# VHH binders against Profilin-1 (pfn-1), part 89

Target 1, 132 residues: Profilin-1 (pfn-1), of Caenorhabditis elegans (q9xw16)
Amino acid sequence: MSGWNAYIDTMTAAAPSIKRCAIVGAADGSVWARTEADNVFKASEEELKTFVALFNDVTQVPAKGADIEGVHYVVPRTEESLIFGKKENTGFFAVKTKSAVLIAVYEGPNEVAAQVRKAVESMQTYLNNAGY
Short names: E, the ipSAE of ESMFold2; O, the ipSAE of OpenDDE; V2, 0.75 times the mean of E and O plus 0.25 times the DockQ between their complexes.

## First folded at step 13 (VHH)

Design vd4 (from vc58 with G104S E109D; framework vhh_4orz_3; at its last look DockQ between E and O 0.70; V2 from the best seeds 0.79)
Fold by ESMFold2, look of step 13:
Structure vd4 (fold): chain B 132 residues (1-132), chain A 123 residues (1-123)
Amino acid sequence: as target 1 above (132 residues)
Amino acid sequence: EVQLVESGGGLVQAGGSLRLFCAASGFTFSDYSMAWLRQAPGKRREWVALISYAGDYDYADSVKDRFTISRDNAKNTVSLQMNSLKPEDTAIYFCAAFDSFDESDSTYDYDYWGQGTQVTVSS
């Protein structure tokens, strides 16, 4: 999809520690946009369908963790529309909008997490205000 | 006052085992996700294992299948069973706690750290 790629670019520019990023449909996990080329976001269709369904009840996620791009992440914390996962020196933030889920996979120590969270939550707010 | 106190470190021959414990006090332990990290001399602190407050867990690839993290909410402890130890596992091991329910925390980093326990694996 044209147009949605600009939102990917906005998030990756706002938080350079984001290495891969995607916008997927909240109902089915279909990919609306993703990082491409050398940093392609590689999650499978089946994995994304399972992943977006976690937002149906985020309180159950810390017991199971979350899988993205074939990597298991322990989820030490969720909020109503946010899931945070960790694996070694990498992690992800995912946030849900009215119609979509934004996923950002980052690399770096925990000190970079706040910038990544801010980037995805800013886009979450923007897309919600735009009706998505 | 919050305290995390590690124990169980020491000197062990390669191929041996150790069990580390982290005793927690001063906070509601069951609301925290708990981690083990380690730091060898001259190296960055690295993630070893994490167990969520609700029981999911995982390990760094370098220790997977050799280390086991577990928690006991009745005793306010997290432990790390370390088997098949290698000289590369030599480090100070730290227990760390992450408040899984602090809605005001925007940092998403560990809130509390222990002082560490030394593990030395002889070749």
Scores: ipSAE 0.770, ipTM 0.896, lowest interface PAE 0.8, mean pLDDT 92
Fold by OpenDDE, look of step 13:
Structure vd4 (fold): chain B 132 residues (1-132), chain A 123 residues (1-123)
Amino acid sequence: as target 1 above (132 residues)
Amino acid sequence: EVQLVESGGGLVQAGGSLRLFCAASGFTFSDYSMAWLRQAPGKRREWVALISYAGDYDYADSVKDRFTISRDNAKNTVSLQMNSLKPEDTAIYFCAAFDSFDESDSTYDYDYWGQGTQVTVSS
């Protein structure tokens, strides 16, 4: 669905530190939209299937971390619909909507993380209100 | 008062080993992820290792398979076993506590720092 690409653009515009971003189905990890061109989101279908399943029990995720695009992230924090991963000067925020998971991989100092979270949570709220 | 105190640093020959310790007090240690960072002369502080409050861990590529991070919540300590040390590992090593999100300023950063311990690896 081409309309989902607009949401990718919205998130990346809201947080310039976001390098790669994807919107995937919460049930199966199917890719609905993703960043492309110079910053292709490269997670495999199988990896995404495993990743979205983490939201079934987020309380266990900090003990085992999360893998995205073949990279392991330590997960210092989870919330009911949020997973935060960290690795050196990179990290990710993943948030769950009614039917989707939004994933934003960012690069920069720790200070940029708040802006990235705000961007994905804003989109989360928008999509939830829209029924997605 | 919050305090992080590093120990175990010193002078070692290349190929040698050191074990760093960080003793924490003044906060709920088990709620914090803990990190080791280092700063070499003339260089920026760099990430070395991170261990979550739940025990998952990761390393910088430059130290992977040589360093091991661990924590003991009963003793409020985090340690860094450093094997096969290289001259390029020479730095001041810092222990830091990472509260994943600071509600007061809406930031994701290290909340507490130690004063650091010097590690010098001679060639």
Scores: ipSAE 0.861, ipTM 0.918, lowest interface PAE 0.4, mean pLDDT 93
ESMFold2 (binder alone), look of step 13: mean pLDDT 82; pTM 0.825

Design vd5 (from vc55 with F101M E103R; framework vhh_4orz_3; at its last look DockQ between E and O 0.09; V2 from the best seeds 0.00; counts 0 for: pae O 5.5 > 2, placed apart)
Fold by ESMFold2, look of step 13:
Structure vd5 (fold): chain B 132 residues (1-132), chain A 123 residues (1-123)
Amino acid sequence: as target 1 above (132 residues)
Amino acid sequence: EVQLVESGGGLVQAGGSLRLFCAASGFTFSDYSMAWLRQAPGKRREWVALISYAGDYDYADSVKDRFTISRDNAKNTVSLQMNSLKPEDTAIYFCAALDSMDRGDSTYEYDYWGQGTQVTVSS
C-alpha cells in the first residue's frame, strides 16, 4: 500500500484485540493504509467519505451512530477528536489527526477497549507531532 | 448515591411478552447512554441493546425485531419491551449506564450497573 503500513502494524501489535484498522485521509476518506489479507478492512469508498465527515461535528454523531464495513454502531460517547462505537461484542475507536483519521475495529468485552483507545491515541499523537 | 433498579421480570410462557424497566437516580440521566445486558447461568454476560443519550439505538442480532429499547428522560427510565419470547431468552437482565462525557476518568467501561431482574421463559 505505502510506507504507512508500519503504522498499521504498530497499532495492531499494541492492542491485539484490534481485528482490522486503517489510516484514511481526513478530507476525503482515501485509504493511506489498512489491514490486509484475511483481516482486510473492507469499508467502501462511499462509507469512508461519509465516515470522516462525522468529525466535522462529533457532537452530532451519538444521535445517528456510525457505519463502517456495512455495520451500524451506536456511538455512546465522543470526544473532541475521537468517536467510540459499539455493536454487540465489537466496537471501534476512530481518532482524527491534522490530515488523517485512524480507525480501529476491535472484538472483545468493554475491558479491552481501553487498550485499543490507547493504541490509536498514541498513534494520533505521533502523527500530529510529525505534521500529519 | 447512584442507583439503577431493574423491574418487570418474571415467569412467562414461550411466545409471550414482558416489559422491563430500569429506574435511574443519583446522576444526570440525560447525559448517559443506557444498555441492557443479560446473563444466563454458566454463560458470559452478553449485550442485548444500547440506546445512546441522543437516541440512536441498536440490538443484538438474536433479539432484533422482537425487543424494543426506549428511554424516558423525564422519568429517568429506560425500558425493554420483549415480545415473542423464547426459552433461550431466559437470563438475568441488567441495566447499565455509560457516561457520554469525559469527566476526568477516561474509562470506556459501563460506569453503573443494576442488580438485575430474572426473566424465565418456559417452553
Scores: ipSAE 0.687, ipTM 0.857, lowest interface PAE 1.1, mean pLDDT 90
Fold by OpenDDE, look of step 13:
Structure vd5 (fold): chain B 132 residues (1-132), chain A 123 residues (1-123)
Amino acid sequence: as target 1 above (132 residues)
Amino acid sequence: EVQLVESGGGLVQAGGSLRLFCAASGFTFSDYSMAWLRQAPGKRREWVALISYAGDYDYADSVKDRFTISRDNAKNTVSLQMNSLKPEDTAIYFCAALDSMDRGDSTYEYDYWGQGTQVTVSS
């Protein structure tokens, strides 16, 4: 579990606009690591279970949106292993690895989104290569 | 709550015309540029037209001289007049808002999105 915290720190360091971040199990939404202290990731287990299940059929997600930490986000588009949402000056990127879902909630202007995506996708690639 | 609702889509014969509407609520409409994007089956979503918060407009080359974008800040609406429609114009058309004068080529550049309206052009 301590090892997963390092990956949280890596993503947060790579994209300062990330306010909260979590690594959860792709199968059940169990929390493996999350931001703590002043930036606690607050999604419930039930919510995360529902969220990770969205990756079973991402094509339907734009029509429904996605909820993270009790906040409803518009989902403009999805990819096979990528779901992102927006709400005003906030948003999230979620990517799926072999066994995990990485979730990053960010705050800032539109320009920061690219950096956030890059951060989570970089971690996605790293974890996939590592077998996770 | 922010909402964008498209309307006006449907089935039309090649050479025909449609007018799409988008009604916005829940945000300061006049501060945002409004755009239309479309996504055809099996293709990526592509930018179609933009009208900035300053009133400037721009079009994709594929729709230039056929489509006309307009906005009504008093009614919080943006419209897309589509003339001389072609089968290749068949797509789901989305209304989107962005806090920029320039078009966004990436979907995450837009702050708000509608659910889309289907436009089908038969040959």
Scores: ipSAE 0.019, ipTM 0.307, lowest interface PAE 5.5, mean pLDDT 91
ESMFold2 (binder alone), look of step 13: mean pLDDT 83; pTM 0.842

Design vd6 (from vc58 with A60K S106Q; framework vhh_4orz_3; at its last look DockQ between E and O 0.75; V2 from the best seeds 0.73)
Fold by OpenDDE, look of step 13:
Structure vd6 (fold): chain B 132 residues (1-132), chain A 123 residues (1-123)
Amino acid sequence: as target 1 above (132 residues)
Amino acid sequence: EVQLVESGGGLVQAGGSLRLFCAASGFTFSDYSMAWLRQAPGKRREWVALISYAGDYDYKDSVKDRFTISRDNAKNTVSLQMNSLKPEDTAIYFCAAFDSFDEGDQTYEYDYWGQGTQVTVSS
């Protein structure tokens, strides 16, 4: 479990606009790793369970949005294994691997979003290749 | 050619109401999320409201319960009903179209902007 923290560090290093992020089980939303200290990822287990279930049918998510850490995000677009949420100058990218969901919450102007996506998708690819 | 045209702005007294409209053309409106932003004198442009292409919406905290964003895909319009207006709501209001996943270019910026409509709320 502690080894997963390294992946959190990798994503946050790759995209400085990421403020909080987590790696959770795709099946149940259990937290495998998360940002801590000054940037604690604060989503509850119940919330995460609901969140990861969104990936069962991502096509419905833009109609309902997504909630993370008690904050509602409008979801302008989804892909098969990706959910993008937006709220003012914040947003999130969530990507699904074979067994996990990676969630990155970022702050900044819209142009930083591309870097955030790249960071989480890079990790997605890495974990998928590793069998996770 | 893509065009977004705002209307409905004007001068109103505090506590009054305005309804802004944005007419879109030149793109597949139903595929885009739409946003309202505003820029007050001497301030940066700020997010006001967003409605997804599928109808989910959210607001800036300071306008919640006062403003209502809606869209009509049949008419290619997005609207912003503004009630209980305050002097601090004075700004140029812009509508913008947002496609999160542009094919070949993932910028995640607003793709199209209107020229804006002036809203002035007097005390």
Scores: ipSAE 0.843, ipTM 0.910, lowest interface PAE 0.5, mean pLDDT 92
Fold by ESMFold2, look of step 13:
Structure vd6 (fold): chain B 132 residues (1-132), chain A 123 residues (1-123)
Amino acid sequence: as target 1 above (132 residues)
Amino acid sequence: EVQLVESGGGLVQAGGSLRLFCAASGFTFSDYSMAWLRQAPGKRREWVALISYAGDYDYKDSVKDRFTISRDNAKNTVSLQMNSLKPEDTAIYFCAAFDSFDEGDQTYEYDYWGQGTQVTVSS
């Protein structure tokens, strides 16, 4: 058991609209944990390396968008450690901790996005407080 | 008062083209990401295209090769050029605005909606 898988379970339980989720290394995008089985988070290592580098300057992301799992997302909002992306009736929230990036891909209209953000930000706070 | 006013809808034969416009007033347009959504009878409103305040854009996959979204921050407009129209594109088309700089954490709903413009594509 990695122990990191429990954090995946915590986020998906907190926001049922999350369909796929991952914790990846902030430096290189390496996968520490992800949803598996029927809802495998399937981004490539190359995509994840590019994705985590977006946090080097979040203010440039709305002009470029973000790609994850082979899907392009328009990014209508970012914050210092958060990227929000949209594609059709899906979207993602990604947040950066000291060492990691948490990625949650959700399905549903914009109204459900707040629960997803709360789930990932709660975990962000926890991991930052633990030194990650 | 905030207004989003769509225009350019109408009746067109399959294979034809229409250009929709959305004129915005009452807010700082350049701070908003803009979307086109549509609703056919008996269906949920669906996302058609989104353009961020900074210019990135994308489309619903089924219209990607036929529709083009653009914005003009000087004129406070967003446009949707629709080519090669099909009967399945028949819907009310809505313009919507999302505040990209709102620091609230309450909701990620679109802040403003237009009243919609009808597009009808006949066989």
Scores: ipSAE 0.616, ipTM 0.841, lowest interface PAE 1.4, mean pLDDT 90
ESMFold2 (binder alone), look of step 13: mean pLDDT 83; pTM 0.831

Design wd10 (from wc3 with S106N E109D; framework vhh_6fv0_2; at its last look DockQ between E and O 0.02; V2 from the best seeds 0.00; counts 0 for: pae O 10.2 > 2, placed apart)
Fold by ESMFold2, look of step 13:
Structure wd10 (fold): chain B 132 residues (1-132), chain A 123 residues (1-123)
Amino acid sequence: as target 1 above (132 residues)
Amino acid sequence: QVQLQESGGGLVQPGGSLRLSCAASGFTFSTYDMYWVRQAPEKGLEWVSTISYSGSNTYYKDSVKGRFTVSRDNAKNTLYLQMNSLKPEDAAQYYCAKWYDILTGNFGDFDYRGQGTQVTVSS
């Protein structure tokens, strides 16, 4: 999806501490776009299907955590459309839109995490307003 | 209070160079990604460059790639923009920022940016 790749480029420029990110289908985890080359987002089809299903009941996610790219994250908090995962000095933010889930994996301190969340939520709002 | 102060602007001929500096205080500079943004007369804000908190990752607007270099010195709480091969279209007020929303084209908060420094390019 060449059009979707522009959103990946925007995310990495907007929050340069994002190491990898992807936009995947909310229903099935199919990859619409992702970071490539030296920063390839490597999550299996089955892992992504499992991951996006977490949004079916976010209240249960903190008890079990979440897996992305074969890494298990503690999930200290969720919101209806947002999951935050943390492991050591890395983490992820994932947000759900009407049609998609945007996943951003970052490395850095809490202040960077807040900047990453701002970037991810701005894109979430943009995609929802565009009908996605 | 968060403060950012840009300096190093001025008048330069096409093809010339300038080095902008941004002195940061009132926050832990080394834990924030940082942004350079510019505004030409009667134009909207335009993202120029972004650098990660450690300095390891840098990104540039296509029109400045190869000519501009962003860097930071976390020990001195200072952000830099080296601008080479300047063109008339680079003339603008240049801002450093603690946040800039590239997608919506705004800073979101007054405390996120400095007052700017003027770059003028003339023959």
Scores: ipSAE 0.717, ipTM 0.872, lowest interface PAE 1.1, mean pLDDT 91
Fold by OpenDDE, look of step 13:
Structure wd10 (fold): chain B 132 residues (1-132), chain A 123 residues (1-123)
Amino acid sequence: as target 1 above (132 residues)
Amino acid sequence: QVQLQESGGGLVQPGGSLRLSCAASGFTFSTYDMYWVRQAPEKGLEWVSTISYSGSNTYYKDSVKGRFTVSRDNAKNTLYLQMNSLKPEDAAQYYCAKWYDILTGNFGDFDYRGQGTQVTVSS
């Protein structure tokens, strides 16, 4: 188990509604860690490369949505370092750190989204402070 | 540009019915979950109902369950709210919203919510 896997566990523990999550390189979408076993994060390398590139211009993302694990999400909201996708009772939060993108896919009613965001952004802050 | 226009509000007696409509344009309506929210005088904006983008899932505020029915026609880019057995406490300005703001708990920024339609319930 890599050190990055511990961060996956931290996020999933902080937000039980998270079904799958991954930490990937911001530059190329390479997978540093991801949920496995019964909740495997299944995004392809090609997909992740495209996904992380969305952060180059987040203002355009709401117009076209975003794809994760072969699923198309509408993107109601973006911020400088955040992309929020939604599809019915599922969604994802993606946040960008200095060198990584954290992606959390969740399932549940809208009210759980705040907790998921908090978990991901907390990790974002931690990693940024650590230089990542 | 995103446009939402509510209609169908009016004055009804308690126990009456209204059917609200929301005409949507400027975005791919069929891909978005849609929301009904309302604001009563001197009260904050409150959630009323949600319908998934496909219409397969619907959710309601507890106080309106069994009385209100949300639906949509994606071919017409229109959201509906059938309100039956209306009560005085249902009186409010009703809005349709494009998305849920997870930061504030609000439903739609100003640009993602219509101008609203007034519902008044009085004997």
Scores: ipSAE 0.006, ipTM 0.244, lowest interface PAE 10.2, mean pLDDT 88
ESMFold2 (binder alone), look of step 13: mean pLDDT 82; pTM 0.829

Design wd11 (from wc3 with K65R A97T; framework vhh_6fv0_2; at its last look DockQ between E and O 0.02; V2 from the best seeds 0.00; counts 0 for: pae O 5.7 > 2, placed apart)
Fold by ESMFold2, look of step 13:
Structure wd11 (fold): chain B 132 residues (1-132), chain A 123 residues (1-123)
Amino acid sequence: as target 1 above (132 residues)
Amino acid sequence: QVQLQESGGGLVQPGGSLRLSCAASGFTFSTYDMYWVRQAPEKGLEWVSTISYSGSNTYYKDSVRGRFTVSRDNAKNTLYLQMNSLKPEDAAQYYCTKWYDILTGSFGEFDYRGQGTQVTVSS
C-alpha cells in the first residue's frame, strides 16, 4: 500500500457512500492512489489525462460534461478548483490541489452528495496546507 | 430543527456489552451517512464508526473493529452501536452525528446537537 492509500482510507471512512475514489497527479493524471479490489477505480491513464486537463479552464466544463470510468456526467456547476458531475442517482466530486486531483465517485441522494463534497474539500484543504 | 438523542449508555464491567441508540428527527435520516464519535474526559473527539445512508457500508476505528457493530433502521430514524467486549479505554461520552470532518476529527461546526450517552467501564 502506497503512503497515499491512507488518504483514500480516510475519505471512504468519512464519506462511506463514496463508491470509488482516487488521487491522481494534476499535471498528467497519473494514479497516486485509488480504491482497489472489488471497488477498483477503473479510469484509464488516457482518460485521466483528459479529465485533469478540465481544471485548466473549469468554465468550459458545464457545456461539455465530463467523462470518468467510461461514464458521461452532466456538470451542472463548477468552481475554480471543483467539478461536480451527475448521472441519475450517482455522481462525482473532483477537487484540485497544488499537485493533485482528488476524485470521489458516489451513489446516493443530494444530501449524501453534500457530505461527499465536504469530505473531499476537507482533504483538499489539508493537502494544500501540507504543500501538495 | 435537527435533533439527535443518544441513549443506552451505562455502567458495565470489562468484557460486558451495551447497545447505544440514536433517535433522529428534524431531517431526512435515510438520506444521510451517519457517524459515532466519543470523547473521554479531557480528551478530544475520537471517531468510532461510520455507516452509509442505506446501511450497506460500515467503517470502524481499528481499536474497536470486531467488537463494535454499527447499524441503522431507516424506517424508525434510528442509528445503533452494539458494543461488545468493552474495555476500560472505551469509557467515554458517545455521540451520533451526520457530519464529520475527516482531517480534524471534529463534527461540523453547527451539526453537533445531542447530549450524548455516557459509557462507564469499571470492575
Scores: ipSAE 0.552, ipTM 0.805, lowest interface PAE 1.8, mean pLDDT 89
Fold by OpenDDE, look of step 13:
Structure wd11 (fold): chain B 132 residues (1-132), chain A 123 residues (1-123)
Amino acid sequence: as target 1 above (132 residues)
Amino acid sequence: QVQLQESGGGLVQPGGSLRLSCAASGFTFSTYDMYWVRQAPEKGLEWVSTISYSGSNTYYKDSVRGRFTVSRDNAKNTLYLQMNSLKPEDAAQYYCTKWYDILTGSFGEFDYRGQGTQVTVSS
């Protein structure tokens, strides 16, 4: 688990607008790593299990939105391995790797979203290449 | 089916006012940030204003700030744009949309907009 914390740090460093971040198992939503201290990622196991299951059929997610940390986000659209949500000046990006789901919750103006996406997709690529 | 219908456009003299409306249906209006965009002749689509889903936050293009006011009535599924002190450069087809391309971080492309309403400003 400690090794996965480094990837959390990498994403948060790459996008300062990321407030909370987690790496979870794609199969069951188990937490491999997450932000701690003042920015604890607060999603429950049950919530994460439901969340990662959204990737089984991403086409249906925009119709129902997505819940993270007890907050409901609207999901304008999805891509094959990407789910993003919005709420006011907050949002999230979630990307799926071979075995994991990376979730980044951010806060800020819309302009920061691209940077957040780049951060999580970069990590996605790295982990995929590493076999994860 | 998402439907948006803009109205309220027209011809006004410089310094005049218009109030645009956007009737929304086919989605949970109260849960979406809404946007006004416009397209002038021979120009691309440009962002004008944003209002958060609750109405608590509003944002404006610099050139319209202080003159335009965005608002919404979630009970009526309606978005508004009060345009005061209109200028010739405000002339455009105005659209409302629930879509911001968050993936690209740009306002260059929009989905889910209506037919628009024409605003003409002429002396």
Scores: ipSAE 0.025, ipTM 0.323, lowest interface PAE 5.7, mean pLDDT 88
ESMFold2 (binder alone), look of step 13: mean pLDDT 81; pTM 0.829

Design wd12 (from wc47 with K61R E109D; framework vhh_6fv0_2; at its last look DockQ between E and O 0.88; V2 from the best seeds 0.00; counts 0 for: pae E 2.1 > 2)
Fold by OpenDDE, look of step 13:
Structure wd12 (fold): chain B 132 residues (1-132), chain A 123 residues (1-123)
Amino acid sequence: as target 1 above (132 residues)
Amino acid sequence: QVQLQESGGGLVQPGGSLRLSCAASGFTFSTYDMYWVRQAPEKGLEWVSTISYSGSNTYYRDSVKGRFTVSRDNAKNTLYLQMNSLKPEDAAQYYCAKDYDILKGSFGDFDYRGQGTQVTVSS
């Protein structure tokens, strides 16, 4: 277990509606940390490689959607360093830091989505300030 | 108008128990993750516990694990914190919130919290 697991724990504590989350390398999608036990983040290496590449041009992502853990999400919103996916009562927030991508998959009403976003963006800011 | 009102605080001896309540109104309580935070004298705000909107997931700061239990009754719009085996270091003003950043230690832009309830643990 690396120090990155602490950040996973922090995000899940900050937004308990997060079901699964991961911290991956922005360059290659390599997994640095992820939720485990009953809430294992299940995205494959190949999928994550494809996913992190979406940040190369986020403007095209809403047209095609995004896949996480074998699930296809509609992408209603993108920002320079943020991808928001939605599927029924689930969704994900992905944010890019200097060297990483944080992915949080959540379940619940739209209200908790806002809370999840805040948690992920707060972690994004923290890691960026730390040089990651 | 979002309103949160904490209650249940008081004076207890070390090893004692208290049950805090937080009455929520002005928003759809059942659709929000909720937080307990506390502020001890001359200390900053610190996160205590979080519970998911459905109550299915709960999280605690390490120092309260095994002693505190967060729960909620969505039908009553009420958040609870059962505190057992209380220690002097648990003495603080306790707040419930629907908008708290545990990384920043702040209630966020809208400061959705109550007036708090005081917990005192005699030494």
Scores: ipSAE 0.865, ipTM 0.926, lowest interface PAE 0.5, mean pLDDT 94
Fold by ESMFold2, look of step 13:
Structure wd12 (fold): chain B 132 residues (1-132), chain A 123 residues (1-123)
Amino acid sequence: as target 1 above (132 residues)
Amino acid sequence: QVQLQESGGGLVQPGGSLRLSCAASGFTFSTYDMYWVRQAPEKGLEWVSTISYSGSNTYYRDSVKGRFTVSRDNAKNTLYLQMNSLKPEDAAQYYCAKDYDILKGSFGDFDYRGQGTQVTVSS
């Protein structure tokens, strides 16, 4: 019913190796949209509040790693508005827009990770330009 | 050097079927998601379908859902598009792509595509 679900669909079509994803509020981690059904994004609102706060100082995240959906990821690098987490042949990209954080959990080799990053950053740019 | 060669196009009647192929070389095909896009004369590029690197996830533009099936054979470095129940609006030059941005509607700067393969539907 929400228009935000269309953006979830666009990201998964652009990068089908994304297994689960969500759009959450940057201030409080509230879920605006997420993958559902067999691919439900299962992070709690409390976990998401902690997760989005990582963007308050991304430079400290590599030393601590990051948790999402109860899974701990090594964070090899961050950028001003991007956190990349890795665990074995899986990982996540999270990017911050003006109002939201986009989270995409994917599976696949490093080449897939690069494609996922491009899809997520393209959506980040789109939402920022739309005022979100 | 990355190379993509499309084939399998042709002239068919409305309701007919075609199977397009895309032969890939110059990169590790099995580690990339792949895309089908099309362009009718005097029109822009239009995303048709996406398939994940393993082939386990597929996505289609709404106007082709249920009629087209994307698949891949990673052992043969080949991407396919089975096109059933073809309509006149499906007529276009079809391209496969290793890198395509759905939001921008464009190919990647350094990725190659072949000449495409023409699909013509006439009654």
Scores: ipSAE 0.544, ipTM 0.803, lowest interface PAE 2.1, mean pLDDT 90
ESMFold2 (binder alone), look of step 13: mean pLDDT 82; pTM 0.824

